# VHH binders against Protein SAR DEFICIENT 4 (SARD4), part 15

Target 1, 283 residues: Protein SAR DEFICIENT 4 (SARD4), of Arabidopsis thaliana (Mouse-ear cress) (q9fly0)
Amino acid sequence: QNYTVSSPSSLLLMPSWSSSSSLPYMGVKLVTYFPHNSSQNLPGIHGSYTLFSSTTGQTLATMDGTVLTLYRTSSVSGLGSKILARDDSQVLIMVGSGALAPHLIKSHLAAKPSLRRVIIWNRTPQRAQELAETLSKDPQHKEISFDSHDSLDQIIPLGDIISCATNSTVPLVKGEFLKPGTHLDLVGSFSHEMKECDDNAIQRGSVFVDNDTAMIEAGELAGAFERGVIKREDICGNLVELIKGDKEGRKSSTDITVFKSVGSGTVDLLTAQLVHETYLSRC
Below, E stands for the ipSAE of ESMFold2; O stands for the ipSAE of OpenDDE; V2 stands for 0.75 times the mean of E and O plus 0.25 times the DockQ between their complexes.

## First folded at step 7 (VHH; framework vhh_lunsekimig_d3)

Design n4 (from k9 with E101G G102E S103Y; at its last look DockQ between E and O 0.20; V2 from the best seeds 0.00; counts 0 for: pae E 11.2 > 2, placed apart)
Fold by OpenDDE, look of step 7:
Structure n4 (fold): chain B 283 residues (1-283), chain A 121 residues (1-121)
Amino acid sequence: as target 1 above (283 residues)
Amino acid sequence: EVQLVESGGGVVQPGGSLRLSCAASGFTFSDYELYWYRQAAGIERELIASIYSGGSTYYVDSVKGRFTISRDNSENTMYLQMNSLRAEDTGLYYCAADYSGEYDWEPYDYWGQGTLVTVSS
């Protein structure tokens, strides 16, 4: 799936397909990773998505893979919060202020109507402030207070939901500062080196994943297994199991829940289906 | 080739001063936000100071009033003036650079190798 074009640049191919009558599609997400583009004032990551019919093989649509990923990723996180976070959650802590942060904030606000305050943190404080200011001007969120803070440790205890969207290799969220009842949403890590929370957070929480690939790819989990912090069998369930009711989510209002998401080709395909069929319905 | 090279570390007594430098090459220095990190023994790496492309600065509380971060875009160099040094300031100090653009889906673009600062009587 991953092809080195010229180190460190790479091409990632993510195909998925379904023969189900409810999902009669094939799709391929193409991602180019060119980290040195920053020197040219260009984004380093580009995504494209192509949707096909699984019955005829016909090309049905091409989509912006980056935008598609932003929406599907934030939606999955929101769904995780909907299921696992307390219904009386009031404060959302957003860790990171990149492209995904606005989508995550909106998704969580939709998932938990009890939320009233959003506090944004970023390693570059100015970026957090700018995002908070931007969102505070949004007419759709008049009832929501938006702030930024320069100390993550100080605001972690305030969070009912903490959503992380960084590629940090240094643990940002410290388990010792999590209050009982917190839901920790981890979205940023997708490699063994990346870690958005420390082992204490993993130990204190009931850990759930969007899919089992998270246990392999996410540094918070894969590394934790290696370090003996948590066992694979200690993972409480995945998103499908939660949706189906096969696994119990939050058991108590004092539980800490952790939701690690890494995404999947299937979710991309489902999202592409939604986009395509919505478009057709409007034509 | 992109490089960040730290220098200026050494051994100093408590209350002393050091000035660290981070020399950059291979990228458009002025377009990057710059960061100083440090890592003490047995402790995770921590952000201690940052300077934006526009010149604004940030400091963690533990170094406020003692450390000063600055940049010289004409020399492609970032500095950290460290005054009133304490034993707890001992550690390996790293410089990092991150593009100031809106699309920051990536970790820090570039890291230095680190320079050791030892504060000891």
Scores: ipSAE 0.016, ipTM 0.336, lowest interface PAE 7.3, mean pLDDT 91
Fold by ESMFold2, look of step 7:
Structure n4 (fold): chain B 283 residues (1-283), chain A 121 residues (1-121)
Amino acid sequence: as target 1 above (283 residues)
Amino acid sequence: EVQLVESGGGVVQPGGSLRLSCAASGFTFSDYELYWYRQAAGIERELIASIYSGGSTYYVDSVKGRFTISRDNSENTMYLQMNSLRAEDTGLYYCAADYSGEYDWEPYDYWGQGTLVTVSS
């Protein structure tokens, strides 16, 4: 059978800017999609970010868009855990062993220094085992136990923080296995077809989002609204509201908190600014 | 349009062999982890073998040593060589693809329609 070429290759432009004088930057994430690259054993998605001065228009930096996305996404999840997870959290469950997983693990560990145990699950158990072994060798995390486990359902009840970064279109985290006081971090769903947890997890949880686009784009939320599991007004707040104190986060040690992120251009800009300023400080 | 098309299923005697193929189109095949799932009657679909973009493989204990998963990125095709087949291997076999990179572009899990394998005397 002949394989047909897919749709034409694409270039995506994702601009971001601020009108604030305290953030005198603008930028653009450039993403290319070349599905034919498989025949050359090359990645099909490539990204770059360009940062400009918003006062002069000068190009300030160009950085790898993939690396920026990894840091941005993990930083948002880490901040979510810092605000929403219990301060006495000890066990992190990492669901997924893809490119985001090591960044997410490090961000959660930084956000909650009480964490002492990380258990990694992946659809391919060898990948979870390899990641656990790699992290175990990092001297920065000598006091942290890293393990892998073949059964997700068996480890979910152990988790104080559960972070999910998968491409799953079927729910992986079942709400019935969440213990009281768990913080559930949902990273991998940013389209209607994707979901990493079931309706029970959404119904049991106090649900927060990184930004209001999550209510439209995340399959766990959009689907839950359509099925009547929760209403849009049941979303407890977004990240900006939590930081400003306009919305209260975790109210009790037994609350289950759910943080769903889908990303934003504003966070991309802030992350690029941090990378640029950090680079300058090292020079 | 994304397609995963399984082929090679059929009826085989216990102890026999069968080779399944999963032909893929419409996405960057080399960026994906690839999976074979099996669904026996009355049972939830179960993972049996996987191969990730770097070539490492995984097998559940019940098929380890009998089944071999492989991929050919130049032909956008994954294979499952099934040897020493048993009655309990009977079921619908699905291929699946799971994106192993970043989430900024087209990050869907893809599934085939399934191909039937029947092992009977």
Scores: ipSAE 0.000, ipTM 0.339, lowest interface PAE 11.2, mean pLDDT 81
ESMFold2 (binder alone), look of step 7: mean pLDDT 79; pTM 0.781

## First folded at step 9 (VHH; framework vhh_lunsekimig_d3)

Design p1 (from k6 with E33A W106H; at its last look DockQ between E and O 0.13; V2 from the best seeds 0.00; counts 0 for: pae E 14.7 > 2, placed apart)
Fold by ESMFold2, look of step 9:
Structure p1 (fold): chain B 283 residues (1-283), chain A 122 residues (1-122)
Amino acid sequence: as target 1 above (283 residues)
Amino acid sequence: EVQLVESGGGVVQPGGSLRLSCAASGFTFSDYALYWYRQAAGIERELIASIYSGGSTNYVDSVKGRFTISRDNSENTMYLQMNSLRAEDTGLYYCAADSFEGYDFHSPYDYWGQGTLVTVSS
C-alpha cells in the first residue's frame, strides 16, 4: 500500500504473514520514497522492517530495511543455488560489482562449499578488480580464488554458477556461451525494460522463479512470453514449491537451470525471521 | 534540483483530445524510463503508459489505442497524446522517472512530478 506524504514523496507499507505454525511471525516493510533527496546527497529510498509474533501480536524486532533487502535478496539466490546448482560446482561468475555483489558471492559460496574460484565482471572493469582485491584479503575466504576479467563472453563458459545483479537493459549473458550444467541466477531484472540474459538462455534453461510475480515483472520473462520464446506453462516452479518438494529442481547434471527473483512480502518475512533468530542466538 | 513538471491539463468534453507534457531537469533524461500515472480522488495512482530509454512503449488496456506516449530526449520532454477522452479519464496525471539506484531492486520510482488535472465533462 502506497501513501502520498507530500507530493511527490510517499510511504509504502508491505505487510506479510504466514498461516504456518512453523512460521509464527508477521511483519511489515516500511519504505519511504523522497525523490528530492538527490539535491541533498541522500538516497531517495529508505526502509525499515518490523517483525511481530503472529501468536501474541508482540513487537519482536525492528531492523534497517536496506540491510534486510541485501540479506533477503542474497539469501533467496543462495537458496536457489543450494537447490538447483550442481553439488560439484567449482566456478562462480559474478556479473556486476554493486552493493549486492559481495552478499551474493557470500551466499553462493555458503550454498555450494565446492566452489573454489570467483570471477567478477563489471561494465566498469576497475570496480570488478577492486571487489576481487577486497574479497581476496578476507581471511574467511582464504581458500577461494578471486579474480576479475574484462570480457564477459570469455568467462561465461567457465561458470558453473553465474549470478547477475545489474541494472542492464541489454542482455549480458548469452545463452550460446552457457555450458551444460550451468546455474544462472538473475537478480537485477525486475522491470519490463531490464534484461540480463538473452532469449537463448531462457529457452535453453529450466526456468524457476522466487514467486509468480516474476512472470509479470521480470523483463527477461515477460519479454520472452510476448515474443513467444517460452510459455508461462514452461516455468518449472517457484521457490515455495521447490522447498516443499511439489516441484522437482535440477533433473540432470547437464541441465541448465535459471532462477529469476524479484522479491516478495513472504521472502521479506522469512528473512526478518532469520535476522531476528540470529540476534536472539547472539544474546 | 531534480524537477518533473507536467502541463497541458484542462477541461475537455467527452471525445476530445489533450496533449500532456512533462518537462524534466536535473538528471540525464535519456537514461531513464518514463511513465504516466493517473490518480482519481482517494484511489492509488495507476500506471497508464510507459516509455523506456530504448523507445519501447507499454499501455494499460483502458487507454490502449487512445493514448500515445512519446519522448523527445533533445528537449528533455515526455508527452502523452490523449484522444477520444472519456469521463473515466478524469484525474490528476503524473509523470515519473525511474532509475536503478540504491540497494532495493523493487524500489518505487525515483522521481515524480506534481501532477496536472484533466477533467472530462460535458
Scores: ipSAE 0.000, ipTM 0.131, lowest interface PAE 14.7, mean pLDDT 79
Fold by OpenDDE, look of step 9:
Order: C-alpha cells, then structure tokens, then sequence
Structure p1 (fold): chain B 283 residues (1-283), chain A 122 residues (1-122)
C-alpha cells in the first residue's frame, strides 16, 4: 500500500507473513519515495526491510530493502527464464543498464548455462558500454562475451532471452523484431504508465506473470487488456503454477514466451528468510 | 549544459488564463517524461501534471479539466495551459524531467527548473 506523506513524497508498505513451520516469519518492506531530493542531489528512494518471528513476534533482523529487492527481483527473473527460456539459449539481451541490470545478467547466466553472449542496450549508450566492460573483467564470467549496442531494434532479433529493466513509458521492445523461440523478461514496469514492450510482443507471446498482481499493475498487461489485445484469461499462468507443474510453460522451441514480474511481499519474505538463516548458520 | 527554464508566470485575476512554458536544452528532450510541480506558500511542492515521452498525460484532481499539459519535441518545450484559474492555484511552478532510462532507486528525476511564479488575485 502506498501512502502520501507530504505530496509528492510517499511511503510504500509491503507486509507479508506466514505461520508455516517452514516459513515462520513476518516481514515488512518499507520504501520511501522523495522525488524532491533530486533537487538537492540526494537519493530519493530508500528501502528497508524488517524481519520478525511469526512464533514470538520478536524482531529478528533489519535489512537493506533496496539490496534485498535487487537480489529477489533478479532471482525471480532468472527462475522465470530457467523455466520458460530454451535450454539452448545463447544470447542474452539486457535492456537497461541501471542498478538491476548486473543482477539480472548474473541471475540469467546462472539459470541458463548455455548462454555465451550478453549484449547490453541503454538509452545512454555509454552506460551500456561501461557495464559491459565492467562485467567482462569479472573472473566468474570468463566464458561469456559482453558487448553493448546503440540500436535496440538491431539486436532484438539476436536475443534468445531479452531482459528489460527500465521504467520506460514508451515501448522499447517491439514484437515485430522478436524471433521465434525468444523469451522476453519484463521487470521494469510497475505502473500503468510504464510499458517496456509493445502490444505486438504481448500478442505474439505466451504471457506468464510472477503473480497475479502483474495483471493489474503492469502497463504492458493492463493496457493490453483495455485495448483488447489480449484477455485476462489469455494469461498462461503464474510462477507458482509453473513451479508446481500446474501450468505448462514453453510448448515448442518456436514459441515466444513473455514473463512479467512485479514482485511481491512473499518473495521478499522468502529472501529475507534465506539471508537470516544463512547468517545464523555462520554464527 | 542542461537547463530547464520556466516562463509565462505572472499575475492574473480569478477565472483568467495563463500559459506556462518550460524550455529545455542540453539533453534529448524527446526521450524524457516531463512534469509540472507547484509550491504554494507554506505548503509542500506538489505534482500537478505529467506528460510522458509517448505523449500520455496525467493530472491531479484539483487541476483536471482546467489545466492541459503538452509538449513540442521540435522546440524542446513543454507547456501548461492553465484556464479558470483560482486563488489556490497561486504558487511557484516548476518543471522537471525524468529519462526513465533505467531501474534506479537513487534518482527519481534527472533535472529541475528554477520555477516561475503564478499569482491569482483579484
């Protein structure tokens, strides 16, 4: 839930809890949005996460919510690609070079060991180039080729996996350039105004979501429903259904799959659990 | 050098009209979402209108039907047509720009103008 504190500043609360013995925790992600901070050259967005015991109510840990979000978001995208992208995928196109981009790249490389090339695009080409250069120096990625390109339209047909992490309100990925068999990972949009791909991409693809909230919050989907491009019933499944095998993922090597993620408090909680229990195991 | 320069402010009677301009330079104007903010005396700055790179617009309820935001990419200028002005519309009006270039928790807006004063009084 989003609360206006003092316009235009806001507070976002994302609570989640479980009474399961396997997940005996409560958690709250707090995000403050203060756009006026930019006028003072200060960060405008801050994330915090607090983890509680669902058994005792005790505060167990406080974590950096921003960092937590980067890891959990990229992990979900990676998992989506693991399930939906072809196992012979070789080329990853990274659309955007913001803070999430290196995490998404890492996650996809882990999820699809067949990947050998990463091409990064960004509105500012220099930033894409810098990221590519930085990642090319990583000893963990010796077998991976990193490049940047100034034209997104030209590299889209090369992508086996295309991951988008922008807040663009203009469609960047055009469906007409998608080759058969492509997996399109959409991460950046979280409002109705944001749209990283066009209606053609949505129409051509089998669309999956991390959770059902994506159908409401994501501009690519909400707008597509309103425009009659696809119906809500045309959504092929969510991540849990895919994991459980209740829904079929990719049906053929020529299918285009689309995975839209918006995140959830549950995933934050699971991530926080992992962090906390890992810490305890090392104490 | 990047600049956003607001103009068109002034004194107007209630029910009157003004047209504000925000002239941009030093960046790729067409790629940016643009915003009008205003700040009344003793009140926090508030977002009143948005126009995205694709041309879609959004308004706060208090200005809906009265204000129109638009952009001319060929002139690198954003406009705010303000009709049926009220006393409560008085304030300093700011232009802001956001590239939406990437997922970024640190910088919601890239650029701000210095503002233009709008005074609605009888």
Amino acid sequence: as target 1 above (283 residues)
Amino acid sequence: EVQLVESGGGVVQPGGSLRLSCAASGFTFSDYALYWYRQAAGIERELIASIYSGGSTNYVDSVKGRFTISRDNSENTMYLQMNSLRAEDTGLYYCAADSFEGYDFHSPYDYWGQGTLVTVSS
Scores: ipSAE 0.021, ipTM 0.376, lowest interface PAE 6.0, mean pLDDT 92
ESMFold2 (binder alone), look of step 9: mean pLDDT 79; pTM 0.780

Design p2 (from k6 with W106T S107G P108L; at its last look DockQ between E and O 0.36; V2 from the best seeds 0.00; counts 0 for: pae E 10.2 > 2, unsure alone 64.5 < 65)
Fold by ESMFold2, look of step 9:
Structure p2 (fold): chain B 283 residues (1-283), chain A 122 residues (1-122)
Amino acid sequence: as target 1 above (283 residues)
Amino acid sequence: EVQLVESGGGVVQPGGSLRLSCAASGFTFSDYELYWYRQAAGIERELIASIYSGGSTNYVDSVKGRFTISRDNSENTMYLQMNSLRAEDTGLYYCAADSFEGYDFTGLYDYWGQGTLVTVSS
């Protein structure tokens, strides 16, 4: 539900709940959009999440919605890599150096402990270089090499896992440069004009989604359907189907896998539950 | 200070034309994807046209063939040429700029103008 506060500012309410006895929670994600904040170099989007007991109605936790979204989005991508990427993956390419990038990198590193090298690309190379330098100082990742590179096309063939989190409307990852066995993680696009990869990547890959809404909302997929590059029935499965074993993931070490995520309120609730329960275990 | 300023709105007869401008200060357009949005009364803001850093353009069906988006990076200005205007084109028109290099839920690099009113009526 979206409410205009004062044009062009708005408030979005994203409620979620479970009817399952094993998930006795409900919650609401509150998002504000205040574009005038950009004139003051303040964030234009702010978020908060409130978790309640679905049994009693008690407020159980209130947490930063931005932090929740960063964790949720990166955790979904990490789970995708855990299921779909090769266990012997060595090189991670990070396309984009925005707020999600450090979280995505950490999630992929956790999902595939064989990873030893991270190469970061950004259209503004200085931002990629700064992120690589920051991550190099983290003692938890002493065994990981962090670098930046100015040419995306030159590093794509090196990648075993390629994660994209950009606002791009121009395809960045060209399927032509993907080596056999690559896992491609697509986070950024949420409109028909936005694309992080070309049609060749979609056609060459076995395509998975976080949930079926991605087939409508993701520009790479909706556009590929419209252009006849793939059919909706060519989508190999969603995350729930993969976790339950209803659909097979990677079938061979040479397959290219593509995971496109767009998020859901159900994942927001599960992430909030995890944060709350880890807090309780420390108290 | 980063700022986008729209101009060129006004009252026009059905079938008429208007040219909207969006001038930027505090950053350069050449590094950004640029957009025009429209908000009619009681409706949420909708994307109507985009122009990418490489010059490619995109339009929603309702404006295709009637509206033309363009950019002049040397003047740090984007334009929307609006022809064959209809009553349903009435609304506030906003320009926006966004970088394709980073995904940022917080919206720090999303820049918006204040809007310019277009009224199509007799």
Scores: ipSAE 0.005, ipTM 0.170, lowest interface PAE 10.2, mean pLDDT 80
Fold by OpenDDE, look of step 9:
Structure p2 (fold): chain B 283 residues (1-283), chain A 122 residues (1-122)
Amino acid sequence: as target 1 above (283 residues)
Amino acid sequence: EVQLVESGGGVVQPGGSLRLSCAASGFTFSDYELYWYRQAAGIERELIASIYSGGSTNYVDSVKGRFTISRDNSENTMYLQMNSLRAEDTGLYYCAADSFEGYDFTGLYDYWGQGTLVTVSS
């Protein structure tokens, strides 16, 4: 679904459709990647989403694909944590302070009401601090303590949930520092070059994916397969199987669970449905 | 103060070789993904090579097999070995650095150098 328009620029298309009466829509997410825009101090990534009726074929809505992605991505991570993380989780470690980080934090706080502390790490400490300060001022999160820290290795053992939203090609989360019972949420990697955790983390954890595409696209998993760290059949399940109860999630309070997300057109469609129908209900 | 300084540019004959350097200071070099860009006259700046913090590399087709990007984290320096140079390789060469600290929707690099001129002519 990725097309080279003019190297190194590309176009990504993510279509999805349903004929179900409960989801009578078609949708396409369009993402343009133009790294040359950096030379002009312009954004290089743009997302658009178009929603259609699967019944009539009519265009129903056009949405900001970037914003849609932020919400749906964080929601999926939150849902993963809701299912896989311990219900007594208290500390959330946020690895990365980019655009997705505040959404992931909010999603996890909603998914796990037991959370009381959020510690943010970023390669640039000031950015982590700024995000922590911003969120600490949110009236909806008065009961939550927000902090930042300079050393990721030092705070990893504190995390009940660790959410990663970076594009790092060097493993940031080291498995040796994970405490028993940790849930590791991996969101940032979407290519073979990107890797947010090391092989030890993958080996120690029960690994789940949002969808099977993660096993192909995510550097943590694809590389682990190639290196013989784990096998494809060692993947414990995907999000749909977890939701349906076809696969068992966390087995014990001491298990380490790993949830890798790469997204899907289906989730985009579901999100677009929600946005569209919510809008209609308010008109 | 953050600084990227390119060097090694100059005039070379077709088929010749040059080695460019990008010296970095003011940030944790090892944590950054690094890039070489070039800009020919009348043409937009072009990404030609990438080296990630993990050491993996990527090249555009036009320079594959001729150019080699590398980095020395101990010296905070990135290199571009350019062999078999062609007239079309003429341009201003820039180094860029990106930390990839978050989920990137901007596509912007954190830091840019001022560029070094490479001229390939008979």
Scores: ipSAE 0.013, ipTM 0.387, lowest interface PAE 8.0, mean pLDDT 91
ESMFold2 (binder alone), look of step 9: mean pLDDT 77; pTM 0.763

Design p3 (from k6 with E33A A97R W106E; at its last look DockQ between E and O 0.12; V2 from the best seeds 0.00; counts 0 for: pae E 14.1 > 2, unsure alone 63.5 < 65, placed apart)
Fold by ESMFold2, look of step 9:
Structure p3 (fold): chain B 283 residues (1-283), chain A 122 residues (1-122)
Amino acid sequence: as target 1 above (283 residues)
Amino acid sequence: EVQLVESGGGVVQPGGSLRLSCAASGFTFSDYALYWYRQAAGIERELIASIYSGGSTNYVDSVKGRFTISRDNSENTMYLQMNSLRAEDTGLYYCARDSFEGYDFESPYDYWGQGTLVTVSS
């Protein structure tokens, strides 16, 4: 629902809820647009998300809309690796050092507590070095080795989990360097020209998606379908099917698994639930 | 400080045209990919067009052939030419920037303009 407050200012309401007993939450994303704020050194758009109990109506949390987006994206990837990556995974390769990278690293570390080493690669190597140094100083991760490396091709064979969050139009991860048993997490890409891995990675992998729109939106998949590298029926399942047990995930320790996420509107509610529950478990 | 400022929104009849502008400052404009997003009431913000530092462009199917994204690196400005406008094009239009040279995924919400409202009504 969009409401004009005072032209050109507006208020948007984006409610979400579930009737399922396994998701006893409801919420609303609230967005204001005030374009005249530029003269007052304020952002023109503001967002928040309010989470309620669907059983009692109690307000449970209010959270920043931008923060919600960062957590939803990284939490989906973390859940993917929890389900699909080997339990004995030791090495995480992080491809990209942008705003999502620290969130993705933390989510994968939480999903696979066996991880002990994180190697970060970025096209601008100083950014990868800075992120590694920052993470090394975090007391929560003092048992984790954080490093950066200039050559992606040299570190890919070391990775048990490889997470990519870039907007690259050049395939970065080459399937020929993936060792058996690797989990490849693909977060960047929402157009045909954006891709983070080559066709060989897609061919070698058992491919899963966060939701079925990934088959249309993700450059790695849409392009592979068009070139005949794989067929749409070769996609092994989506995240909901994996959670429900309707589809089997990793079948052997030597399989390569590929998880491609593009995001969805319904994930906002699930992520707000997770953020709220994580906050409560720490308090 | 990074700033993105949209302009050019307004009310237009179906079939009409509008040109949106995104004025940028606080960064080396020519090094970054830039994006247009739109948001209708009750719907998540959607990417509709992108332009990379090398000039490559992408569009979602719903705007292909009707919208043209362009950039002027000398004026630090990105544009969206919108032709053959339809009622479903109504919404807030945002410009956005990624975090580095087009090879690093960032949340599209990290660097945003304020948005400019486009209303398509008879």
Scores: ipSAE 0.000, ipTM 0.142, lowest interface PAE 14.1, mean pLDDT 79
Fold by OpenDDE, look of step 9:
Structure p3 (fold): chain B 283 residues (1-283), chain A 122 residues (1-122)
Amino acid sequence: as target 1 above (283 residues)
Amino acid sequence: EVQLVESGGGVVQPGGSLRLSCAASGFTFSDYALYWYRQAAGIERELIASIYSGGSTNYVDSVKGRFTISRDNSENTMYLQMNSLRAEDTGLYYCARDSFEGYDFESPYDYWGQGTLVTVSS
């Protein structure tokens, strides 16, 4: 739920809860959006997360909501790729070099051990280069080649997996450049104005979502529905259905799969559970 | 190099109009959201208008109905039409470009011009 505090500033609340013995928690993610902070050279987005017991109502933990979001978001993308991307995927294209990018890269490398090359693109090429250099120095990724490139269009055809984490309102990934067998991971858009890929990409791909909210919030999908590019019923499934095997993922090695994620309070809660219980196990 | 250059500021009487321009260079103009900020004396800089790459716009309440932000992608120029100017509109007006190039919670900065002074006085 979004609340306008003082235009253009807003507060987002994302509550979730479970009474299940396997997930006996309540949680709330709070996100503040304060665009005015840019004028003061301050971050404009802040996240907090509070975890509660669903049994007693006690506050169990407070967490950095921003960090939590980075990990859970990248993990979901990784899981999507694990299920939908080809097992012989070798090249990962990272579109965007923001805070989420290194997490997405790590998540994908974990999810698809066949990956050997990562190419990073960013509107500011220097940032992509810096990220590539930083990751190339990581001892955990010695077998991975990291590069950056100035032209997204030129590297899209090389990608077996393309992960996008931008806030672009202009389609960056063009469907015409997608090769057969590509998995397109879309993470950045969370509003109707944001669109990381064009309608051609959506039309060519088998589209999956992390949850149904994506069909409402994501500009790539909501707009596509409005424009008659695809229908809601053309969405092939959500992440839970994929995990359960209720929906078939990739059908052929030549399929293009699209996975759009917008996140959910449930995933935040599950992530918070993991963090909390891991902490307790070490005490 | 990203460059934003504001122009069109000046002295105007209350109720008057001004049109500010922001000439942009060094980036693909059409791909970015752009903003107008202003800073009055003794007051922190504030965001007053936004225009996104798709052309959608947003305004703070204090300028709604009076100011209009627009862009010409063919000329790499953003505009701010200011009508019904008030004394409280006096300030240095800045053009800014969206710095968000990824889903980044820690990307707080815009690119700024040098500003153009608007003085509303009798």
Scores: ipSAE 0.016, ipTM 0.405, lowest interface PAE 7.1, mean pLDDT 91
ESMFold2 (binder alone), look of step 9: mean pLDDT 77; pTM 0.771

